# Ledger of designs, part 4: VH-VL binders against q09948r6to116

Target 1, 111 residues: q09948r6to116
Amino acid sequence: HNAPFDKTKFDEVLEALVGLKDNEGNPFDDIFEELPSKRYFPDYYQIIQKPICYKMMRNKAKTGKYLSMGDFYDDIRLMVSNAQTYNMPGSLVYECSVLIANTANSLESKD
Short names: E, the ipSAE of ESMFold2; O, the ipSAE of OpenDDE; V2, 0.75 times the mean of E and O plus 0.25 times the DockQ between their complexes.

## First folded at step 2 (VH-VL; framework fv_sotevtamab)

Design s11 (at its last look DockQ between E and O 0.04; V2 from the best seeds 0.00; counts 0 for: pae E 14.6 > 2, placed apart)
Fold by OpenDDE, look of step 2:
Structure s11 (fold): chain C 111 residues (1-111), chain A 121 residues (1-121), chain B 112 residues (1-112)
Amino acid sequence: as target 1 above (111 residues)
Amino acid sequence: QVQLVQSGAEVKKPGATVKISCKVSGYTFTDYYMHWVQQAPGKGLEWMGRIDPEDGETKYDPKFQGRVTITADTSTDTAYMELSSLRSEDTAVYYCARGYYYSWFGELDYWGQGTLVTVSS
Amino acid sequence: DIVMTQSPDSLAVSLGERATINCKSSQSVLYSSNNKNYLAWYQQKPGQPPKLLIYWASTRESGVPDRFSGSGSGTDFTLTISSLQAEDVAVYYCQQYYSTPTFGQGTKLEQL
């Protein structure tokens, strides 16, 4: 996607992603809203070289750091990759990241 | 050594606005959230809100939403809490407190000494 | 918001005796992803700000004496002082940070 960044589209996509429910029907956006605490998860930052979260994405959108929607989707893919790198398959966070990936891919294909 | 030093006591009339400062030292200001907590005389602790000094992002308790403004100056490592439309029930000690980044909120490991705000006609 | 309720409101304990303070949350503060309880305990002495004692329900903050311990999970938590010291006279608060932070109403611990 080389089209210019669309803030409206960004908001729509982000809303769709944060509105996702886990297998128990619960929201899980809080898992990806902020980066893991360095106090509680010190190894996270040894393993993950490019941390990213929804808060950071919103800030990038506000400050014009995204030049295209593709840039945003790349960050989503990075977030998913990070989650699936640090968490074990079958874990809640891992499964939630799969839902995010699938939804993001679906939305991106429609853009 | 981590230190949070707040501005001095304030006396205000109802309807006025107060702004309290919290200057930090001994750690990287932008690496932690700064929270504000209210404590009325002889009462418990109430969370008011927090700011991420790195990007200025804030969250407020609905109870204070619309009256409270939290800001941060990274050039001076100082956080501010402004409370407008003061009422008598706003008479309290206000604390700044350091918190960690994670998915939800966190424990508050370092606190300022507190600032007494007295609202009276 | 999650409501935190402490019990008792006040407690008098003799020096050297065990003090027990309970805290209940209106909903679970256990995060299923990491199996941690987002619960902290604070000590506040007159004229001073709160001091963090325990976080994640049972982890003692650096510098906190061994006589302080936290236990519990889900919605029920306990702060225990194994042997009360004179300097332990204070008000104690529990706090959840699973969602928008909320504190218990406090428990005043006095020396008997």
Scores: ipSAE 0.027, ipTM 0.689, lowest interface PAE 5.0, mean pLDDT 92
Fold by ESMFold2, look of step 2:
Structure s11 (fold): chain C 111 residues (1-111), chain A 121 residues (1-121), chain B 112 residues (1-112)
Amino acid sequence: as target 1 above (111 residues)
Amino acid sequence: QVQLVQSGAEVKKPGATVKISCKVSGYTFTDYYMHWVQQAPGKGLEWMGRIDPEDGETKYDPKFQGRVTITADTSTDTAYMELSSLRSEDTAVYYCARGYYYSWFGELDYWGQGTLVTVSS
Amino acid sequence: DIVMTQSPDSLAVSLGERATINCKSSQSVLYSSNNKNYLAWYQQKPGQPPKLLIYWASTRESGVPDRFSGSGSGTDFTLTISSLQAEDVAVYYCQQYYSTPTFGQGTKLEQL
């Protein structure tokens, strides 16, 4: 896609995203760290075809699955799109995903 | 790099059983569903069923249920499809295909090379 | 089961010209909760397995050239190849994954 994958840059971007706080100062990284259980949230998995979370992104980076930084930013965009597909505008998860998207777009524009 | 490698071609008589293997590499086997798809010679694609390799849960198309058994061995990262009571109309290429592991149904992003099963008397 | 019907059964297109393949489902594959169409397109060349091109009706899979695009909603869908290349000669299948997966009968795309 674009710049070659850089593990140091990946770590910096991901740490910036997981450090985000909502408009009340509360961290929300735990919402995006792991996927919902498919056994307890079956309608999520009928709606969302390509689930992705921070834990999976870390594993992909660790195992060499990202060929470029663009591939990593594509996973962030996928995670945001999933959150905005499943959750209604104005909900907590939806609005947190907007902040993730804006932050990631800003960081990508600097590469 | 994601790879799905299937066992070789089989020739069977009517009434026999065939078991096809699909060995994966380049990803975590238990993170995705494994699907099986039939393609009769010169024909289109037909979904047979799928397995969740994490817990062995299966779902089958009713037209194959009772004759097809899909299994997974997480110690060897290998899925299997067994088709019993073979008929001549079961002559086909059989594909394993990976589906995203949090979707019961989904698009199939990586496919095995296919295994030809020929059923003749 | 949701029946998927493709048209035409075959077509021939000159290199560099536009190819259009249609797919119709017997029921809507649009899921109202997320406003997404559960439809995929595959390419299959002789002696090879199918290859995923498009999902969610219009989202291009990674590594698929920009000349491939998907459109449509509900029950009517289209795969478009904007400028045919020789390597695009193949059979194309649509597939719904709204429920128990079913495929269209295939459309054979040939070079004219």
Scores: ipSAE 0.000, ipTM 0.560, lowest interface PAE 14.6, mean pLDDT 88
ESMFold2 (binder alone), look of step 2: mean pLDDT 93; pTM 0.950

## First folded at step 4 (VH-VL; framework fv_sotevtamab)

Design t48
Fold by ESMFold2-Fast, scan of step 4:
Structure t48 (fold): chain C 111 residues (1-111), chain A 121 residues (1-121), chain B 112 residues (1-112)
Amino acid sequence: as target 1 above (111 residues)
Amino acid sequence: QVQLVQSGAEVKKPGATVKISCKVSGYTFTGYYMHWVQQAPGKGLEWMGRINPNSGGTKYDPKFQGRVTITADTSTDTAYMELSSLRSEDTAVYYCARGRYSYGKGYFDYWGQGTLVTVSS
Amino acid sequence: DIVMTQSPDSLAVSLGERATINCKSSQSVLYSSNNKNYLAWYQQKPGQPPKLLIYWASTRESGVPDRFSGSGSGTDFTLTISSLQAEDVAVYYCQQYYSTPTFGQGTKLEQL
């Protein structure tokens, strides 16, 4: 969506995504809060050209880098795409990214 | 090639503690939950617990809660399962297994070869 | 905990014939939000760890022969081997992952 960036909506969307739970109500353990460490994922930065995580999205919102809500949703889509490029279907990160994508698409369509 | 390699068989006395290792290779250790499953001789499979190697977050079945501790060493790509206050009923093969479908639950696509723990006086 | 019950406890089937194993859960393992059944099937041969055959009730794991199929939804599930081969003699387990993972008691499949 090309609506102007709205900090309140941004906070609501991020809270919804960070607060995602499985079918029993268990959280996902902050999978997307920080970029993968080079120690545990040494090839990540060779494979993924444009890394993005929730911490970076919060910083972009804080420093006025988002001009539209569409720019924010594009970063969510980029994060999902990166996760699904690097990780295999059925892995922790990949399955979490599917739920994030579905939730973000639902929230964006309500706007 | 994905491999889960477990430590060798153990013989323990009642009341002792056993610690089994599961060293992984062929995938990113922190990308998947690691689970532990017990199989008593001639019996079925019982889930014991799991760890998220990325966070250290654990969850245990109530049956084993208080006696089982699962840990992960990301510097050596090794998961551990420690079972204390051993009883004869703990005699079993113990498996580590990689979880698919995250959320701390899942089905298991790769399994270690199993570690036989015998508890005898 | 969700209790998984398999039937029969054991069966004998001639080579080339169809084998059918049933699995019942004490409550539904169908998640309404994604319409998926949180159910897997494993094969275990003596002295070996279990091997994943089926997940999401009906999705065959890569490398598993197409004679293996899974079906069912909610609380009632079936594993079918359309034409038994000698190497299929094993114990088969169903497993739910809707909640804390639990396994059925196992079904021993023997060659008649």
Scores: ipSAE 0.042, ipTM 0.705, lowest interface PAE 6.9, mean pLDDT 89

